# Designs tried in a protein design chat: VH-VL binders against q9vpl3. Part 331

Target 1, 224 residues: q9vpl3
Amino acid sequence: RGKINIQRPKAPHYERARVVAVTQPKYPELPKAKSCFKTRAERTQQQQENPYNEIIAREVRNWLDHSRLVAFFHLSSITADDIFRVRVQLHKQNLHLKSYGSKIIEQAVKNTRYEAIVPLFHSNHCIVFSPDPEKTAALLRIVRRVPQMVLLGGIVEETMLSRNQLVAYAQMPGLHAVQAQLVQTLSQAPGHLIQQLQAHQNSFVQVLDVHAKNQMNEETPKST
Key: E = the ipSAE of ESMFold2; O = the ipSAE of OpenDDE; V2 = 0.75 times the mean of E and O plus 0.25 times the DockQ between their complexes.

## First folded at step 11 (VH-VL)

Design cb52 (framework fv_imvotamab_arm2; at its last look DockQ between E and O 0.39; V2 from the best seeds 0.49)
Fold by ESMFold2, look of step 13:
Structure cb52 (fold): chain C 224 residues (1-224), chain A 120 residues (1-120), chain B 112 residues (1-112)
Amino acid sequence: as target 1 above (224 residues)
Amino acid sequence: EVQLVQSGAEVKKPGESLKISCKGSGYSFTHYWIGWVRQMPGKGLEWMGIIYPSDSYTRYSPSFQGQVTISADKSITTAYLQWSSLKASDTAMYYCARLDYGDYFGFDYWGQGTLVTVSS
Amino acid sequence: DIVMTQTPLSSPVTLGQPASISCRSSQSLKHSYGNTYLSWLQQRPGQPPRLLIYKISNRFSGVPDRFSGSGAGTDFTLKISRVEAEDVGVYYCMQATQFPYTFGGGTKVEIK
């Protein structure tokens, strides 16, 4: 049937288009579509990242397991020549400058006491490893001349330390006294040796504990 | 000073076994990967595989899987590349090279090379 | 496997003149964390390879500043601004973004 008596609708076309445009943005939701259907490139990248990340995480775990000093830095823009000079200076002190991706660090410390360090790696960073915790002072002297490397904190003897705690650790005169006591104990009669070593260990722990408590109080005002 | 010193040139017959060495010095041997690279006469470089001497974890290029064995003895800071049965096509220069993923992400120091000649 | 293609295969150059070497990968070399693990190696006649450039553009220790690297994604270039006699040899690009690690076919730089 058809009647051609009505020629033109009275409804405003612009208002209809405006209503349709408002409802259309709700229908397509990019995050849902992407999260439900992975692309071939995304699947390939995830597979490459997973096995590669585990291989590199193996290296990171080895450095962590064999380093009694670990220091974390924020790294600003720096030339390759300048960072290489710093790396050479650090290497002379048995200090090893490394940089790894944040997901690799996360995988390396998973199921360890060090999982808490992961947030430090949300920005550009580098890490210094050393088997020698007594080199903390040398590390801080070298990087003091490198404004592009900003100390965030570290690990000493498997204990996580804040920036201020690490600086204070480097300045402890008692560390030298603890070493001198150990040498003196080894020269004494064997019957007294075990007790002296145990007391020396407790004294060293007490010095670090007192210093850590002082640093913790100072750190608390900085965070608030 | 980081050095990788390889064993000397070898002349072998097809079917013989061979184990060549790469001794690292001047750095913490167990903290760095050692890779092996082949260069056939007049040809380019081919990656054969890598090993992490700390725990002997090994990855091979698919082209070399099953043809060679990569190993390390961390007590003498030495990595090895080994054939159970050499072929004439194994005639090449073999390099070891150091790598970690936290520095240059590339082979930063190389051995002098070991020439292996396999001929009847 | 990522195929690395170098051009030219041979680059005869007059002393003091520039040289430019191209390396193209079959896939992007950019890792998901933003780094691109492309290296350049130099192999002088009768010597083992040595590292020149890492992560596209960073010079390794002792590499003169006449060597420079550039590029992104799949296309990379090594430039020698003024070729000297010691620069003769074969240059290789190498990717370490994924296994297996692969090298370009090499570019021979020669003095005319």
Scores: ipSAE 0.626, ipTM 0.834, lowest interface PAE 1.8, mean pLDDT 79
Fold by ESMFold2-Fast, scan of step 11:
Structure cb52 (fold): chain C 224 residues (1-224), chain A 120 residues (1-120), chain B 112 residues (1-112)
Amino acid sequence: as target 1 above (224 residues)
Amino acid sequence: EVQLVQSGAEVKKPGESLKISCKGSGYSFTHYWIGWVRQMPGKGLEWMGIIYPSDSYTRYSPSFQGQVTISADKSITTAYLQWSSLKASDTAMYYCARLDYGDYFGFDYWGQGTLVTVSS
Amino acid sequence: DIVMTQTPLSSPVTLGQPASISCRSSQSLKHSYGNTYLSWLQQRPGQPPRLLIYKISNRFSGVPDRFSGSGAGTDFTLKISRVEAEDVGVYYCMQATQFPYTFGGGTKVEIK
């Protein structure tokens, strides 16, 4: 380097610096001086989105109201061809795979006993519905071959079950009799206990988890 | 298999009433929406409205609000599109199509169409 | 209303050659809380429309792999990698992101 200008170029001459300074504050001041203004299109879309989500939530509620088996899954990246093959296999067993946006599910289940499921839909997800709870075993056999679908839990006869409880349910002989016994056991539980747990705990699901685990050998070891 | 079967072609005069049908089979009729789409001769597709057969909730395109009535009878798995008073401008092919928001978020299966001709 | 504009209006294609159809929306089709609800429909002469592609890029049941969809926001493309005689017809894009649902004006694919 033989010149000072090569090592560190000198600042622009006074005239250029002054012109830049005069121009610079003009643009940043305009956005700050004006309030946020939504376009006509943005306002129209916002209004339509609110009722649209409620309309779609109607479909979700209908599936929940008419399904005796509901299974919740985390869904990893899967091709349309692969998910289609899974849907065909499930449909043969009267199992219906559906995917809805998290906000739509939240709107559908708010102020219902199923509100506790909302956290399950934080990430990519899907739901399988069936009017036949005996199809739980068939469901688990089919999804065992689909590593992209991870069982999170479900609802059987309006009772929320963990993943382990659903697996155990699928393995029970005389599913209808066992189902009736589970419903009776839950109904006979002291009302004050259920109400107390709901009042001070975020979720009643844990009580069902403990109960199901106590009745089933979820781990290979026997005897306790 | 899923099928939507529409009523046959109609020839009407202006001012007459008309009700055309779309019968669903091979699926749970009450779990899916039915939409109606118009295609005027030599033109593209126009969405008219949708109905949810489970509770008969309807949503219409603004262009068709008050011009037509969409209804459904879940006991016979049939949806309907009705005019109280036809106009010559109603001459078109009318399609019904199944729609849901949990599968494809779009019209997946379509009826064969009902041609409606309105002329004096 | 969201306006859907398709180009070209017609596309004569030599058998076995690729075809490309563009669809542009007047505003973004990305739903506020999720996916982009853009579909492609095929209508063969004298037949009802048939669902071809849903959610931009996913092929519907029975649709050959030579059909593919791509795009985001306001610009979407349907491609046929090697056009066959049975592909003759009119192709429509459709949005279901907001009411009213709207369709593109259609693109006629024809041989020669």
Scores: ipSAE 0.731, ipTM 0.871, lowest interface PAE 1.1, mean pLDDT 80
Fold by OpenDDE, second read of step 12:
Structure cb52 (fold): chain C 224 residues (1-224), chain A 120 residues (1-120), chain B 112 residues (1-112)
Amino acid sequence: as target 1 above (224 residues)
Amino acid sequence: EVQLVQSGAEVKKPGESLKISCKGSGYSFTHYWIGWVRQMPGKGLEWMGIIYPSDSYTRYSPSFQGQVTISADKSITTAYLQWSSLKASDTAMYYCARLDYGDYFGFDYWGQGTLVTVSS
Amino acid sequence: DIVMTQTPLSSPVTLGQPASISCRSSQSLKHSYGNTYLSWLQQRPGQPPRLLIYKISNRFSGVPDRFSGSGAGTDFTLKISRVEAEDVGVYYCMQATQFPYTFGGGTKVEIK
């Protein structure tokens, strides 16, 4: 039984070869992806402004512009059901959980004051929006129970905050409370200063008074 | 609770103008899109267009482009659909629906519908 | 425009039995950014449409677990594990991957 040479199969009989040639699936040559040699810049420019993305980007911009609290989260293997639960909890606190494509976000923030957030959106992410910066503590409380949501940073009162800064902010007393404390502290400062300035004078007067009293006592003749 | 309440049924003659309304409540009206959907009697749903109430940016289906006008008044959280000249073929139920691209990427809440009847 | 084709047109079902509705799109509904924006809507008689499923398989708020969505690319399915009397109505698939948004022709679910 002749060893079937699997490496160099004998050419089939002419008739069989014809049938095989005709029945061979013609796979369309995959267009050589010209894209492998395009620079990131070229790839980004050729991204045809999808009018659809512009529409969504408008929404994103609107949320950013009207929110006083914005928090960015990375999502790690979170289920749709889990997201829904978190969304409901957040919504009860007037916190709005949204998820947008990274490219949409890029388009939305391009040439805006928010452009610095683009690097945060390289993976699965979500954004929480709120008109109330006082809800930062509530937000953090809720998301702490969701290990799949990792805080990356945020924007509070138009200021970009790191994760740590956002946590610190949540622990601070309300702005009004802080302001009140500051005013109180500042209002006390002049009083202390005056007291310090007068301290030496008062001490001097006391010493003089004692001296005067002593002199008077010495001058009082012991009436025999 | 999110609600969309539409204006009542309309009976009109061909050639008349009409403006129907959709009032949103229970949410931030300016942050969500409003879409209009037509349903002819015994037929399916047809997307007409959408509006962003914040700046009144509007997009239409090609089939409805120039046939209707979608507008909004954010001060009273109301969206509108209007015809300059009605046709008998405009007889249908018209629904407004809320659209959010950040969550569901679809129409999550619907109005109760406005029946428009155009007859000679 | 993306054409959405639903089958069957009518689905008579016995109470407690499962129902399955198919929706096919003329082109892939996968968006360039990775998501597939297919939704299922329920319209009960005399009522407005209601969102059931979004993004192929996610149940909307208040939707019973007997409803499930599946599929990919151009083929999608809505399943009702146990049909109840309240499930009678017309079901629509909708694509939101590109403008204009388009709906399937609808599937009428009826009780035998």
Scores: ipSAE 0.773, ipTM 0.885, lowest interface PAE 0.7, mean pLDDT 87
ESMFold2 (binder alone), look of step 13: mean pLDDT 92; pTM 0.943
OpenDDE, look of step 13: ipSAE 0.428; ipTM 0.733

Design cb53 (framework fv_imvotamab_arm2)
Fold by ESMFold2-Fast, scan of step 11:
Order: sequence, then C-alpha cells, then structure tokens
Structure cb53 (fold): chain C 224 residues (1-224), chain A 120 residues (1-120), chain B 112 residues (1-112)
Amino acid sequence: as target 1 above (224 residues)
Amino acid sequence: EVQLVQSGAEVKKPGESLKISCKGSGYSFTHYWIGWVRQMPGKGLEWMGIIYPSDSYTRYSPSFQGQVTISADKSITTAYLQWSSLKASDTAMYYCARLDYGDYFGFDYWGQGTLVTVSS
Amino acid sequence: DIVMTQTPLSSPVTLGQPASISCRSSQSLYHSYGNTYLSWLQQRPGQPPRLLIYKISNRFSGVPDRFSGSGAGTDFTLKISRVEAEDVGVYYCMQATQFPYTFGGGTKVEIK
C-alpha cells in the first residue's frame, strides 16, 4: 500500500483546473419569482460538482495507497513563484507536492484508516507524496528553507508518524530494512520523542494517532 | 527511446533453477517500477509482481508469492525474475513492463518477452 | 481479488467495419475509494502487449483515434470505429486500482 512510484504526477494536478468548467454548466432558466426552495438548476449544479469531486477524491486515495512516503503540511501565504520553485526542487527528488480542498480530502479518507488526518486540513494545507521513503531527509532539507510550509506529520511505510517521529526517521541513513525497523519502533513508542518546541503539533498528532488506531480497529476487514 | 530488452529463450528440466533478465534503457531506471507478467501458451496475461529498482522494494501477486523472486541491479539497469526450482507448469512467455503512474497509470512500455519451456 | 470478465471471447469482423469489446469488473471501481485505473492493451500475433488506452478513455501516444474507451463503475467498453488489418490481435483490459493487478481474459479480433 503506498508503494507504487509515480514518475510524473502532473496529470492529477490538472484536475483542479477543470473544476471551473464543471461549475459553469448550461442550466435551464430559473423561476420568474424568487423562492427559498432549492430550484432544479441548483440541484443540477450540486450534482455536477459531486461527480467531479468524487473523481479527485479517488485520485487522492490512490496517491495515499501507492506512496511509501506522505508528508502533511500547514501552508501559510506563499507566492505562485515561490511554490513553483519548491515544486521543481521536490520533483527532482521524486517528491510530489499537491494541494486539495478540505472537502475533497475528507471524501477521499472517509471510512478509511486515514480518516484521522482530516483535522490537519481545516486550514490552508498541502501534501507531499513519494514512492521513496529514503527521500524523507531530502524533503525536510528542502522544506527547512520554506518557512510557509510547517510539517504536521506523515505516513511512512503505511505507518502514521508525528512530526518528531518523521524528523527522527529522516536522521537514519538510507538502509531500507533498518529504516523499516525504526518506523515500527517509533510507532510503538511516540512518548520517547522530543516534543518541547513543537508541543502543540505533537499533541495534535498524538490525538490523531489515537483516533487513527481506533479508526483502524473499526475498519479492520472481516471475512464478510 | 524507451526500451526494455529481455534475455533469450530458455529450455529447462523440472527442478532446475533459472534467472531471466530485463534491461531498461532510454529513461531514468530508478524512477519507475518494473513489473513481470506471465502468459501461459494460448492463455491470457497474469500479473506476477513489481519492483522499485532504487531500493529493490518488491510487491508480489498472492498467486506468485514464494514461487518466484524479483530483484534488480540499478548499476546495470536490469531487473530479474528467478526460480529456485522450476516446474512444468512454469512453461510460459514472461514479459517485463515499465509501470508509470504519473502520466498513464499503467504499463506503458513492454519487453519483447522471454519464452521459458520446462519439460522432462 | 477483482475479477475482470471480457466479452466476447472472439470477434470476427469484416475489414472496415466497427468492433466493440466489453470488460466487466467483479467489484465497482468507484466504490473502492481508489482511482478508476482501467487500461486497454493490444497484443498483435507474436508481439508483446502494448498500451492503447489508459484511465478508461485516454489514448496512449501513437494510438490511432479510431480507438476509443468509455465506461464507469464496473462496465467498460473499447471500440474500434473502423477495423484495419493491423488491428488483428488479442485485446485485454486491466485494472490497477487494487493489488493484485488483474487482467481480463482477452478478446481476439480477427478478419472474417
């Protein structure tokens, strides 16, 4: 899960441009008098938006399932030029920065083990995906120079990690088997990590970790 | 030009070991997954597994888990499919293919195939 | 595992006439919370497979526009508007939404 590499993730990015076209369909004439009731045109517009959002949500879920590294960031105001430069640097390292609306994220992860991440996206946000978990160090090095991007946490080899756990993982040199063991150890003992300067983020991620574990127990597949 | 070049046809007896190869060229080998697909004589296609060459991470179809080993050597841009002990039922054409999730979300380039015949 | 069923098993067609191939999945690709990664592959006699269509309806580079894909949910169709001699071969649908990846049984297109 989250193991398939995407060499050029640009096709999914273009789906956002199509939202404008989908939200401007040709509708029948509205009623002559104003009414507090939903019109047929309003219901039709909502139906048009729903299919498109579902397509993007399925795309997000596919990225989550096929990426071995997923990092979640709070994104402060940033210029188009600055974010483009960051995307270029990340892409050279096989790291794919994407931004999705909160409703789309919620639809993508609803009723899945990833549902716990929804609270991370109540404000401006972005996600970085990669098939290569050894790129975690490169990711953090690049993002260190981008103060508008604040790391909240992530998923490495299907395991949800706090900000401090991701930082600890990044300190490990690139031996895949050893890094996998570290991920398992960190997911079992989050209290051993330093939380001092990042207390609010760590507390938030710990709450999400508890919720995620509870959600995963509820989502456990049964023979049915 | 993207190319996947596979090793030549093999004729083996049951119980023998075998390792066939798939050499990639014309692209960044470590940035794409390589998959293996089996086609029994006169039959359809079966996915066997995939490997990410950069770290040799593998994922197998449940039907082939423990039956074969997939590996890669990024220094010579080559992926491998290996059997420790062949069976007559392994007689098939074996294809390697590059997996691109970015633009196409599928197997975009295929090798020419390696015919493996296992008989007494 | 998702089972992919193709119909017909074989499609004899007169040169220049249309051909249509159906692919049905045992599970709805829209209900898996995954993407609709449905592809069509062509295998000409004695040759390896080649990608024709990806993500239901998008043509791969170099694929003639007489090939078109459509569908949603569990029901997908590949159409060849005007079959040419070079189109003879076996066509497979493939899903990459869930592991393990699975292929349809194939449809043989031949000239009658």
Scores: ipSAE 0.006, ipTM 0.471, lowest interface PAE 10.4, mean pLDDT 76

Design cb54 (framework fv_imvotamab_arm2)
Fold by ESMFold2-Fast, scan of step 11:
Structure cb54 (fold): chain C 224 residues (1-224), chain A 120 residues (1-120), chain B 112 residues (1-112)
Amino acid sequence: as target 1 above (224 residues)
Amino acid sequence: EVQLVQSGAEVKKPGESLKISCKGSGYSFTHYWIGWVRQMPGKGLEWMGIIYPSDSYTRYSPSFQGQVTISADKSITTAYLQWSSLKASDTAMYYCARLDYGDYFGFDYWGQGTLVTVSS
Amino acid sequence: DIVMTQTPLSSPVTLGQPASISCRSSQSLVFSYGNTYLSWLQQRPGQPPRLLIYKISNRFSGVPDRFSGSGAGTDFTLKISRVEAEDVGVYYCMQATQFPYTFGGGTKVEIK
């Protein structure tokens, strides 16, 4: 039997797609995009200063809309090779590591229930997205071996959780009903994120109040 | 290798219940969303909803919320679309498709379709 | 909901000649490459839809290089450089930038 490359595994079709997804392509030069395209973002004078940010902000909103697990990390100095190895390991668990600037995050979550996360992004950061909330335990197991990544908090099933609340969620039994009740219980408990956001601004409390009121409003018209 | 195989054509009367299936193979079934798309005779494509098979989390298009139920059984790698009471207006071709998550958020592999005819 | 409008509704073309299909969205789908979730699908008579192009301009696996996509903002184009007999069918654009996902009305490509 012959080996194509000694010690190199053969890449099946799905692995090639996964490697492509992990290795993000470099974005096109801003000057080319800015000069060639007439967009809604360019109609506003203030948006002309940051057209690239508006583009990526919509990408962030897409990830938030399609993900049921979102974890926020502080990222210390790490080599490109090391972060790539982490990204590959996470991708095998359907966990997608992304990095966005703080202004982009702010624009993406502005006027949404998630605007309270903005203070988490004042320093170097990265975000992990997944459609699968039961992968929270796998995420924490992988990141435990990466000291450069420090968990700040996250969003599970549209509920903002502090670091301690997310760790508690990861340790609980994986039954849908139990997990849903746990998320709701944790969202009402005081935590590191809630306490820190309350100290800096009342937006998190306001967001939770709005969320609760929206839940009640959805309950009254519910029939179809 | 990736394949979605749908159940056979159905002929029903108004008011009858129906459940059609979509069986996935050649990939990790629980790691991809499955979407359902309707195509009425001679008309275009309409997205109905998606399900994440690992925990059966479902999202519906607003126009189909309450009209159909999407479910999945990961032990047999099968997704379902069901009606409690069919209407003549449900006559259409129904496709299931795998939604890529992360690369392009598009429907990359499609089932062959299930023709549902509802007439009295 | 984002409304996707395709023109023309029908495109009769001579074999070996180019065909061009336009898709316009009622709202911006994000105006730049790689992060705009606009796809093109091909549906041949009696067959299920098939993914041709994703993220505006990227060809899906197995798709011939005569197919190309381009566009920005709210205006997107699918081009077939030299139409072959097997290209007869209905072509749809689709957006996944905003929930719910929406499709264009379709453009029928047929031979004259």
Scores: ipSAE 0.143, ipTM 0.598, lowest interface PAE 5.5, mean pLDDT 78

Design cb55 (framework fv_imvotamab_arm2)
Fold by ESMFold2-Fast, scan of step 11:
Structure cb55 (fold): chain C 224 residues (1-224), chain A 120 residues (1-120), chain B 112 residues (1-112)
Amino acid sequence: as target 1 above (224 residues)
Amino acid sequence: EVQLVQSGAEVKKPGESLKISCKGSGYSFTHYWIGWVRQMPGKGLEWMGIIYPSDSYTRYSPSFQGQVTISADKSITTAYLQWSSLKASDTAMYYCARLDYGDYFGFDYWGQGTLVTVSS
Amino acid sequence: DIVMTQTPLSSPVTLGQPASISCRSSQSLVWSYGNTYLSWLQQRPGQPPRLLIYKISNRFSGVPDRFSGSGAGTDFTLKISRVEAEDVGVYYCMQATQFPYTFGGGTKVEIK
């Protein structure tokens, strides 16, 4: 009897390996040199159907097609180690944190009912995907401890929800029929939802700008 | 150990209904999509559809939309594939497989298959 | 739908010799900064399919290192460095980049 089962001793634990794979950001690179000429050339290239952008846009559509919970966040400056720890916590709940450039998001949702979300991604952002809408409560619990991530809104069961609507959804019992009815009830005309999402994003950016301006030096509150 | 165990072989006549099963064990059944794949005798693999067992959300291949129904019962960790009216062309091996979500979007563990024979 | 084309249809090989299988997609599945959801499956006679390779070149748990995957764009290759008797079977490529998921037609590996 010579069957040898190959174990993965040199590979990280399944959870760890999976987290490493899903924590790799995917977004268009910005121009290396600060130049109006290069910025204009980059814009022109994207306007002419960049095949690389279309490939990543298909990846974003694949995530949207497989996800029944999509949450949009504004992302403030955060260290690689901090965001990695957040990704690990999210992954344990079948929540997958991804980053994509605004042009990629635009191409992914173009000609879909979700095209109106594009303006939410003009600043630093990230998206959390999950196949399980019942994980919304777990998502909000985890993100509550990450001040650098500010919830803007999301998509649940193909329905756009504002921040407040998503919070309300998270507070409902996990019975599928009840949650489906809530999604239908909380839904509003797309224009109103987008306005709420944009308002939250713009207000947060404004708050960050005011906070930065009022700080002489970084002051971390300490028990004193 | 992750296992998907499918129901036994079926021999049916055209026009009859049929429901075959796929029981998952050794993992969190509600955390993974389950897909169904058809293999006609001597032919290759065809994706039929997927189901998320937590709430029985389904998505079908366009070629199989309306031809079959996929369902699941999470209380007994079992997924189902059913036909309201079988045709001779439904004769095939049917596999269920667990679909990984996020890491590689691939079928990582497979059932042993259920052979369905439809003849008059 | 993305069409996946495999060549050859059949690959007779002498024990211990290499085998190579090609898979071509009708649309690009590769990008330099992104993942490519291209997998390879093995189906031995009378058995269900088994995952061998995912994301072009990553070996699944328990898969021997004689199996390797490579490729970019629309062209992908599965290579077996030294074919063993247990490697007899049909090999399929699969894409999950776009719904609906699609499989290649299969390549039968046989010992001559």
Scores: ipSAE 0.032, ipTM 0.541, lowest interface PAE 7.3, mean pLDDT 77

